# Ledger of designs, part 40: VHH binders against RCC1 domain-containing protein 1 (RCCD1)

Target 1, 376 residues: RCC1 domain-containing protein 1 (RCCD1), of Homo sapiens (Human) (a6ned2)
Amino acid sequence: MAEERPGAWFGFGFCGFGQELGSGRGRQVHSPSPLRAGVDICRVSASWSYTAFVTRGGRLELSGSASGAAGRCKDAWASEGLLAVLRAGPGPEALLQVWAAESALRGEPLWAQNVVPEAEGEDDPAGEAQAGRLPLLPCARAYVSPRAPFYRPLAPELRARQLELGAEHALLLDAAGQVFSWGGGRHGQLGHGTLEAELEPRLLEALQGLVMAEVAAGGWHSVCVSETGDIYIWGWNESGQLALPTRNLAEDGETVAREATELNEDGSQVKRTGGAEDGAPAPFIAVQPFPALLDLPMGSDAVKASCGSRHTAVVTRTGELYTWGWGKYGQLGHEDTTSLDRPRRVEYFVDKQLQVKAVTCGPWNTYVYAVEKGKS
Below, E stands for the ipSAE of ESMFold2; O stands for the ipSAE of ESMFold2 at other seeds; V2 stands for 0.75 times the mean of E and O plus 0.25 times the DockQ between their complexes.

## First folded at step 21 (VHH; framework vhh_7mjh_2)

Design p1 (from y3 with S35H; at its last look DockQ between E and O 0.27; V2 from the best seeds 0.00; counts 0 for: pae O 7.1 > 2)
Fold by ESMFold2, look of step 21:
Structure p1 (fold): chain B 376 residues (1-376), chain A 122 residues (1-122)
Amino acid sequence: as target 1 above (376 residues)
Amino acid sequence: EVQLVESGGGLVQPGGSLRLSCAASGFTFDSYAMHWVRQAPGKGLEWIGRIYTGGSTYYNPSLKSLVTISRDNSKNTLYLQMNSLRAEDTATYYCARWDLSEYYGDHPMDVWGQGTTVTVSS
């Protein structure tokens, strides 16, 4: 035993490429399963078919459709075809490498460049524990892209603090707590009230006057969390990933489908005094192109968020984990494959007396760091 | 409907070779990337490799020297050639379809076969 490892990582969801999410023998894990016990992991970055694990000691390991290991790793960021790795160099500069995922750090990377990890500022907004910083580079003057050109400069006046990439868009959180978005917008994921693409970072005017602390980007949806714990969410909702009503999920139940059918079959007539609310069809939202305020059950405050392709996960100030959206691989962590258009607490952690400290989603799975109550 | 059927498994002696087939039906085979995975008795899944629509292949590095993936789009068939087989290669072998037309598609490996069993023993 060691006193140095008070918490553990847990995984759930899709693992059909052999990604480590536990010791199950199927293609998916439906409830949280501890992984890599006794290893001091400081970064988990998951793509569709593989997961990268980085330890505090600088070891990188890949699991799934890619395998391999390397040392002197400061950070890693996984996308489906490419792995970005930030490695320590002998001098003050670090080495940013981009690898084809299956090459597993053998031979030569596709591309490499020396970068200065601490050029300006001595502050670390990620706190004492090393949270992943990629795809934003440490100097905050550029980010790594999964498509060439891999090094993408950022205007210095943006003063980026966090940057997250979805499938077709980017979110940037600046030092003042303002949010910018750019890229594809066809699903409303940019949050500007239109479906237009943006070539350059554009400020989210709808959040004016609010100070954001976190951003998260999913496949085609976006989330941010304010310093006071409010959640704002926008983009695609076909799978309930915004926790807003969706037609496909709302009509999956027998009662809901029958009410909608009988309303249409009745040919209901509109009266001036209206009808009973119980008989009205439920509204739904397929695309939300402006940020929408989301209340968690019991009014809990959020502190962290992460998004997969079609699901969302949020950690509360008191260490609870809520998930919602597409759940057919068990990536919501509720011991089933049910999809949800509303937040639901992952009871596993409450039942085990665990406080959730971090969450990171792959496209179809979820990784969670949790500690026992009364530990750091 | 949409279906994948593996075949070609069976008993083989150590050191032998075996070629597995995966017959596809009910979809446009040459529009999809394909994977092979295996599962030894009592163990988890192990990814073997993938082949893209244009024929490019990528392999699990620990298996790369032992396997070759190919496809024949005119016959809607995926193949796995295995050489120098050992007892540890005893497993059920699965093929799976992977939709690359949409990066965040609905299903990673959204169609699986029921598998074909390979037993390596005397």
Scores: ipSAE 0.135, ipTM 0.562, lowest interface PAE 5.9, mean pLDDT 80
Fold by ESMFold2 at other seeds, look of step 21:
Structure p1 (fold): chain B 376 residues (1-376), chain A 122 residues (1-122)
Amino acid sequence: as target 1 above (376 residues)
Amino acid sequence: EVQLVESGGGLVQPGGSLRLSCAASGFTFDSYAMHWVRQAPGKGLEWIGRIYTGGSTYYNPSLKSLVTISRDNSKNTLYLQMNSLRAEDTATYYCARWDLSEYYGDHPMDVWGQGTTVTVSS
């Protein structure tokens, strides 16, 4: 049989509820730490106080403010108030369960429904043809919401293949590589050039002519990655999560500044305040309501993205990890608690001769799957 | 020079009540939401609840029948009232400042106090 390079999961950032991120019992981990040696984890889903781990063998384990384990699990999705679990039943259909997070896996779920399985395909964790990962259901005809009603049908014409939920909005990637957004928009996170909310999925016309391969939703910002490796990013930037200029984030945020606010011709919000360079105010961008193209420092092509509440992580085609945004819990992985408004490579993986293959962010932490380079 | 100082901890009997205080200084207290969080010995951190500038409160569902959060903006002070205390409520209790937002649970808590210890023992 073929031999493959070994892989492992790593975690960093907030862990103050005992979430597995590292060896200590402190509140945060500032550099990547290996997790769960010898466990074949295929899904990590994190909220700010607990993390769900699903193994390829069907075991679900919770770590942090919620604890417990269950078998026969195919997928899980965690939010702070709600845990969704997709379980194998005795028959051909799967069982979607929704649990209150505080009582997860104990007693009765809040809600449960049988769902039809999607047609079987190959089990490839790097495969781009995988549909139906929660919150999108396997049939791609509905998604699970953290607010009732928990089961949300999708219009059949959307042909969804990926769906991501932020704190107030949703992003949907369709089979043709088009992106739709809906929900709250007051931080520009919908990407339509306005701050208006949208009740129904609305196509991102600014991305017409481009084929997107990935979407990611943060607390109040949005990211997508094209098939050619370009990053488009929009929404809130008060913490530098868009990698666009922001106020000096090294300072303690004790002052509520009253600043003149202006909009650029592309709809982004421009503020002018002192302190960036001697003698002159420097511009910064608080809100970017229209997709902005983001270049990585080496011009590297992106292949995957994930967002927390106020930070962004991107994996490149060559296996590098870049992070930026709010970093006060160490969720950027740079051995410090510095926030950044520019992408910075996480050197730990380069130093350890590791290639990053996947990233998933909780609100205030980051989980990474990496494999050894083929060194002999 | 932002500072939060908790007080009012101590030894209490099971079934007793205790009121904790958190004195704030170095920032405009009435412009921030606040949290209470606790850590039992040998355990991780447990969120208790939060209070917004206008006085609206939200609680950890497992604790909401046992605690009440209030604030006095004229004294720059946050309070936690705890009733019917049990041995499992033994912990260090912290207050934390929360940046202004319309949502709860997802925002950074960037300033924490030193904590005050509550011991519930027969």
Scores: ipSAE 0.013, ipTM 0.459, lowest interface PAE 7.1, mean pLDDT 81
ESMFold2 (binder alone), look of step 21: mean pLDDT 82; pTM 0.823

Design p2 (from y3 with S56E; at its last look DockQ between E and O 0.71; V2 from the best seeds 0.00; counts 0 for: pae O 4.2 > 2)
Fold by ESMFold2 at other seeds, look of step 21:
Structure p2 (fold): chain B 376 residues (1-376), chain A 122 residues (1-122)
Amino acid sequence: as target 1 above (376 residues)
Amino acid sequence: EVQLVESGGGLVQPGGSLRLSCAASGFTFDSYAMSWVRQAPGKGLEWIGRIYTGGETYYNPSLKSLVTISRDNSKNTLYLQMNSLRAEDTATYYCARWDLSEYYGDHPMDVWGQGTTVTVSS
């Protein structure tokens, strides 16, 4: 028998195609529900209608609109139209496969290519990290795209450590902790102060001098987390996914936009002289084209972030989970369908004395890995 | 504001054919991919197919021989042609807009219609 204290995965949000999010049989689950008990899952990658689960033993299983299983799987990345799978081969190379989601794991893939394993360095068995996961290939010199050409080279000078794809844009974190963005920018999701598209990776000038540890890309918003636990967030905010005031949510009265106004282009700080009951219109922000610093309640430090289409999830250093943004399908995990323009702790994990270790958002759902708090 | 309205459902005998329509309003229809999805009584959602702005279609393999999706961008209308209907095709049929771009990744159908019910029975 094992003496380990393995974690468990939990899911909540949209599951209308039967994807596994715990015990729900309807179209959505509003509170975290445990799933796949006793299975040692090392990757969850969720699309809107299906979810891919990869075990440490190399088994890939699909749940939802796509079903099936395969072996020898090192990693998987799900998008609604395409499933990317990295498989072990007999030799030293890995096999990258791209499947149409409708026929995933049945018959032949749409495309396959042998890929070179890590170009430099050793395996680095030290940590549990997101670095080097799909869509970034293990060699860090290419990534997989859900649109042809599926294999996309990266300039070696970028020294990529992490890459995340949103609906229209890409975020890249390099080895020095710098962030680059490219792709569509019509919602400010590139973070360069304009709505113009960028064809090539462009350094986020507003973050120069800071060292980032993680990036996350949502539908049309972007998040990064610094080594010191600060959150920077930008892009579209119509659903509150930036935790900045929206008109629809500001009428519920729980947020003040002071820090959004404090991050001026000229570097000046804005201090409010307003008082209670002043009658001024509540401020709101539809698009934030520059990175904005976000404080969590209680000043907690962030260590991980993940984004869905219109929501954001963050894990703190002490193992708490905060969510905000669009909640119509229960993807915020608060036992309701309320959208939020401010971070809110998911109380389920606190109530169960669980430490959250990882979060992975699908477009309208959220998957969370948590362990029991240790006794010593 | 943004609205999708399905029509054309009803009773049909086994072996029959039916064409469903989805009228779109409040957005630039020809800039979005569109889908049909159905839900049989007591079952989960089942994806039928997707059509991109350029007319490329992708279908659920289980339904590919039975359905055809088309769009008329000049009329802001999405269509689902169904042939050789059987009892298991009894369902509520929804059209949905994909929140999809031409650059990267797929993201969810963010706008749904109210659905139109198809009943296949003698």
Scores: ipSAE 0.255, ipTM 0.649, lowest interface PAE 4.2, mean pLDDT 82
Fold by ESMFold2, look of step 21:
Structure p2 (fold): chain B 376 residues (1-376), chain A 122 residues (1-122)
Amino acid sequence: as target 1 above (376 residues)
Amino acid sequence: EVQLVESGGGLVQPGGSLRLSCAASGFTFDSYAMSWVRQAPGKGLEWIGRIYTGGETYYNPSLKSLVTISRDNSKNTLYLQMNSLRAEDTATYYCARWDLSEYYGDHPMDVWGQGTTVTVSS
């Protein structure tokens, strides 16, 4: 087997309940800080008040408002009040457990069910088996929800490969690279050009003909990344989480008392405020109900994305990390609490000669895996 | 402007009682769940409990016998009643707003009050 380069996890943002985010003292860490050494973490799942860490050896540890540990853990997924844990069993089936977060893994779970693993078979020529991660179950025929019923079946025809949950919605990536959404749509987070909710998975027609490789769901916004590294983003933008113009960058005067809302050709809502040059209102976008293409600085290609409640993080093919959106807990990683409606590179990793390989966001914090750059 | 303002803090004798208030403005109060959290000097945050839009409550089990959360939606006010106070209940008490969802329940607290200080001594 190939040896991995040495790497480390870093954290920043909200940690007011004592979550592991480096050496922060108050409620926030504003710059990436390495997590404790000696832990081989393969999964980080964060909520507002606690973070779950899974090691390659199968140990689950909780940090923050809940602290505890368990073994034989294959995966974990944290919501604010509930923690889902997928544990290895002695037989072919795995055990899915749902715990009250405050239990800290003591006593008994609230609910548990044996689940079948993904069926065995020949790997694709690329040598990568479809593993899936919570909330998607290994069988890809169901997902775990933080709201009862905890077990949610999926139609087998969807052929799910990835599933991500936002606060009110779900995104599903299928085996062909198509994207489906459902749930609440009141902020345009479903990407269908309306604000209506969807009870069942609905294909994003606007992405037809494109092959998506990743999806990410935030509080009320959505992101996907194509196989060619393009970013498509939609939903709520009042905090700049879409990297589209917000009211704060628009020029306004004291005489601009109200803003009209209208839709663009692509269905996005455009609001107006006072302009600086000719007195015309400068446009801003509060809601984008259709996928919008987002360009990173210098044409960088994206490979990974993750969303918090009101922020977005993207990893590029060259190992850079860009963040944008609401930053008042320091979750953007720029040594300040400034919110942004444009992508900004997190300079810490460039300055330390680190390549970012993965990012995972909690609602108000960000965790990053990075490795040392190779010599050349 | 969305705003939460706590009041009612002060010095209380051990074994005493205190009622805190949180006045809300700038949003539709009865559309949001509300929460109380506290922070003792030198400690991390500790949540106290949550009250849903219809009035049902959920408490931190370690504090349930000591506190009662209520709300008056007609006055846009959240309340925390605390009884049998101990020195360890000395803290700054905050109210916070929650965006509850019937779908998947990611409810980040995005709006906090300024806090009111309770000191239990003497």
Scores: ipSAE 0.406, ipTM 0.743, lowest interface PAE 2.5, mean pLDDT 83
ESMFold2 (binder alone), look of step 21: mean pLDDT 83; pTM 0.831

Design p3 (from y3 with S56Y; at its last look DockQ between E and O 0.48; V2 from the best seeds 0.00; counts 0 for: pae E 6.9 > 2)
Fold by ESMFold2 at other seeds, look of step 21:
Structure p3 (fold): chain B 376 residues (1-376), chain A 122 residues (1-122)
Amino acid sequence: as target 1 above (376 residues)
Amino acid sequence: EVQLVESGGGLVQPGGSLRLSCAASGFTFDSYAMSWVRQAPGKGLEWIGRIYTGGYTYYNPSLKSLVTISRDNSKNTLYLQMNSLRAEDTATYYCARWDLSEYYGDHPMDVWGQGTTVTVSS
């Protein structure tokens, strides 16, 4: 089987409702497990209780607390109570549908609307480079919300390229690489230096002069990746999801300095693990309301990011996967349930000589696409 | 220490009723939404319903006619009332804590109880 570089999807983390993550045993999977062998999956969208899989042939399948299948599916986006589906409509327009999760593609959707494909402003014959996946609509002039009103217009001058929804907020990446945020801000997830909500898209001034290539939104935190491979991260850090020192992990001695700091009486570098420091305060960051630069180990460059409710995953240019944050369901993929406030490489892919190409997180789980590495 | 402890399970005749309790400790109970989830032998988890801090409830449609969820914030206790029980309702019943959002996304479920077993047999 020369010239074949097979790819496969892997899953890990919470699966207690029967979501397909590999083993199918218990409530969680602690290490990556292959799933859906022989199925050409091009999109995965996960809620905490069910996962939507879309094939290149347009088949949508649900796994977990919801079940069902549908054809002619262009895209799907899962939230806990609602499933958004983009399908070929009865006419030339696409059909955006919103389903209650419990109805699971049976009967009638809660809401549906014909949406136009992007036509004006495309100079590229492919046209796919200007619009992202749901929740951003193909026209890039609106997005679907899991809460009514489901259709949310965007100002045309924003020229949206990517849009991601967290639990309380939205991130928008425009064609120029600028980032906008809006929605709830109580955990610093908007990145403007305040905890105030924003009703309208607001430019992240702290990122001016930088060109961002990707955004990701979690439960209460935000990530973006620059075109040069730098990671900027902000929001809530109670579970270490920012890879900044947390109160719980710092007090338990699990926090490791990500950059050596010469704090000493004797000139020695201090690192602590495993020990409890009962009487010593350790530095921590509970909320980071401005973007913070995050370095990966060995200075690796990031190209993709995804966020769950309390964890973060990043793919490097060389195909490694790093995860951090809350790990009690095994969603970090390190063969344990340890939470981390620092990036850690998922060794499974290195051990199997796999190159990670994509990651998508559900609230409490992680899905990864990887291919075999070539040899010469 | 954050804990949820279920009680009130046991053997029940078909057609009977049972009320389960979930005692919460170690956190501000009235600041969290709560849910009930069950697991029949050999099956995956099945959510039953959710109760928000304001008292609004949302149920699994297949179970809506059989169950009522309530809470007593003064006693930090969540309740599940079940009526007209059938053999298929035999399961371990869990309560769980939610950190709810009013905006866009999924709700985390981060704390579970140990469960209480209900057996429905004649």
Scores: ipSAE 0.260, ipTM 0.674, lowest interface PAE 4.2, mean pLDDT 81
Fold by ESMFold2, look of step 21:
Structure p3 (fold): chain B 376 residues (1-376), chain A 122 residues (1-122)
Amino acid sequence: as target 1 above (376 residues)
Amino acid sequence: EVQLVESGGGLVQPGGSLRLSCAASGFTFDSYAMSWVRQAPGKGLEWIGRIYTGGYTYYNPSLKSLVTISRDNSKNTLYLQMNSLRAEDTATYYCARWDLSEYYGDHPMDVWGQGTTVTVSS
C-alpha cells in the first residue's frame, strides 16, 4: 500500500476573538502554530472575528466570536455576518444554507436551498474540481453571496472553475484558464486599466494568450497564477500587498509632506514623496489597475495563492510559503509585526522540514496546510 | 502621532451605569468610523459596536439594550454609555479606529487605545 504523508494545519495572525490559531495567546500569533493535532481538517474559511473548520468526516466547527458545530457538512464559507454551509442531504442533492454568524448554527438558517447535483459527463473536469469550494456552487452555474440575494446565477457560457470574492469585487477563472472580474473597481482591483466598476463579468484582456490556473481576491487587490507558475497581481498597494514599492518611509515614523502623481505605461498610478535627498520625490505605486508580473526570490514557481484584506500569500511548487503586505497582526508569519512590500519566505516551514500544500487567508490571519517533507 | 486614550473606567456596583470616553488626536476624527471593543479577564475580544461618520450606529445584538455609542466630532471624542451593569460586564474596554479608505466590516481596527478597566462588583 502507498504511504500517506501526515499533514497538519497551522495558523498565524489575528485571533483576538478567540479564534483557533494554535496558541490562544492574546490578540495575535506571529509565528505559525499547529492547530488541533490529529484532526482531519479539509477546509478552513476565516472571517475577521471567527473561523469555520470542516473535517473530512463532515463535522463543521466555528471558533472565535461565534462557536458551534454541525454535521454532514461538505463545505463552508465564512463572511463576517453570514456563514454559508453546503451539506449532504439524505438524497443525491446538496443543501446550501446561509446562517447568521451569531446564531452559531443553532435554530434555523436564514435561508436554504437544494443545490443541483454536480453535472456528470457534461463538464466533468471543471465540475469535479469545483466540488467543495464555496463560494462557487458545485453546478458551476451560480455562487453564494454573503449578502442577499444569496444565490447568484452565472451565465452558463462562462464555464466557471473557480470563483473568489474580495470585499467589493469578484474574480472568476474559467475552464480555459481565462480570468474575469466584476464589482467595484475603485482601487484598480478589476485589472482593466480603469477604476470603473463592472456590473457583469469582464474578461481580463491583459492576460490573453496565457492560461491561468488559480485566482485569489483580497480586500481590494487581485492575484492570479499561470499554469507555468507566474504570478500576476493588481489593485490596491497602500500596504505593499502587491509587492510593489510603497510609502515605506511613512512606516519609519517620517511624515509625508507632499505627494505627486504620475501614471506608468501600464496605467498604474505612481506617487511621490518630498523626502528624497536631492529634493526629488521618491516613487510609490498606490494603485496598479493592470496585471503586473511578480517574480518570487530565486525564480520560484507559484502554484497557489490566497489573499487577506491587505496581505498576500503564495505557495511554490516545492512547498515554500511566501507572504507580503500588511503584517501588523503577525499574519505574514515572520515572528514580527513588520509590513512588507516584497515577498518573504516564511522560514518556520523550512526550519521544520515541512512542505506547504495549501494556504487560506482570513482578512487578518493566515492558515496553512503543510506535510512533513518526504525523504528524497 | 495618531492616538486614542480611553478614560472613565473604575469600580461600579451591579445595576449601575458608567460613561467611558475616548479622546482622539493626530488624525481627522470626523472622517473615520469608530468602535468599542471589550475583553473580560481570560476571555477573547468582544465587539460592542460601531459608529460611522454620520452618527449611524450598529451594535452587537447581544449588547444592544445595554449600551449606547455616541461621538462629539467638535471635541474629537467617542463615548460609550453603559447601563444596568452586571458582573459579566467586568472587562477592559478599548476604543478603535477604522481606516476610512476600506470597506467597513472587513478592515482592521488599525489604531487602538490602551484600554480602561471597568469592574462591576459589590
Scores: ipSAE 0.021, ipTM 0.492, lowest interface PAE 6.9, mean pLDDT 81
ESMFold2 (binder alone), look of step 21: mean pLDDT 83; pTM 0.832

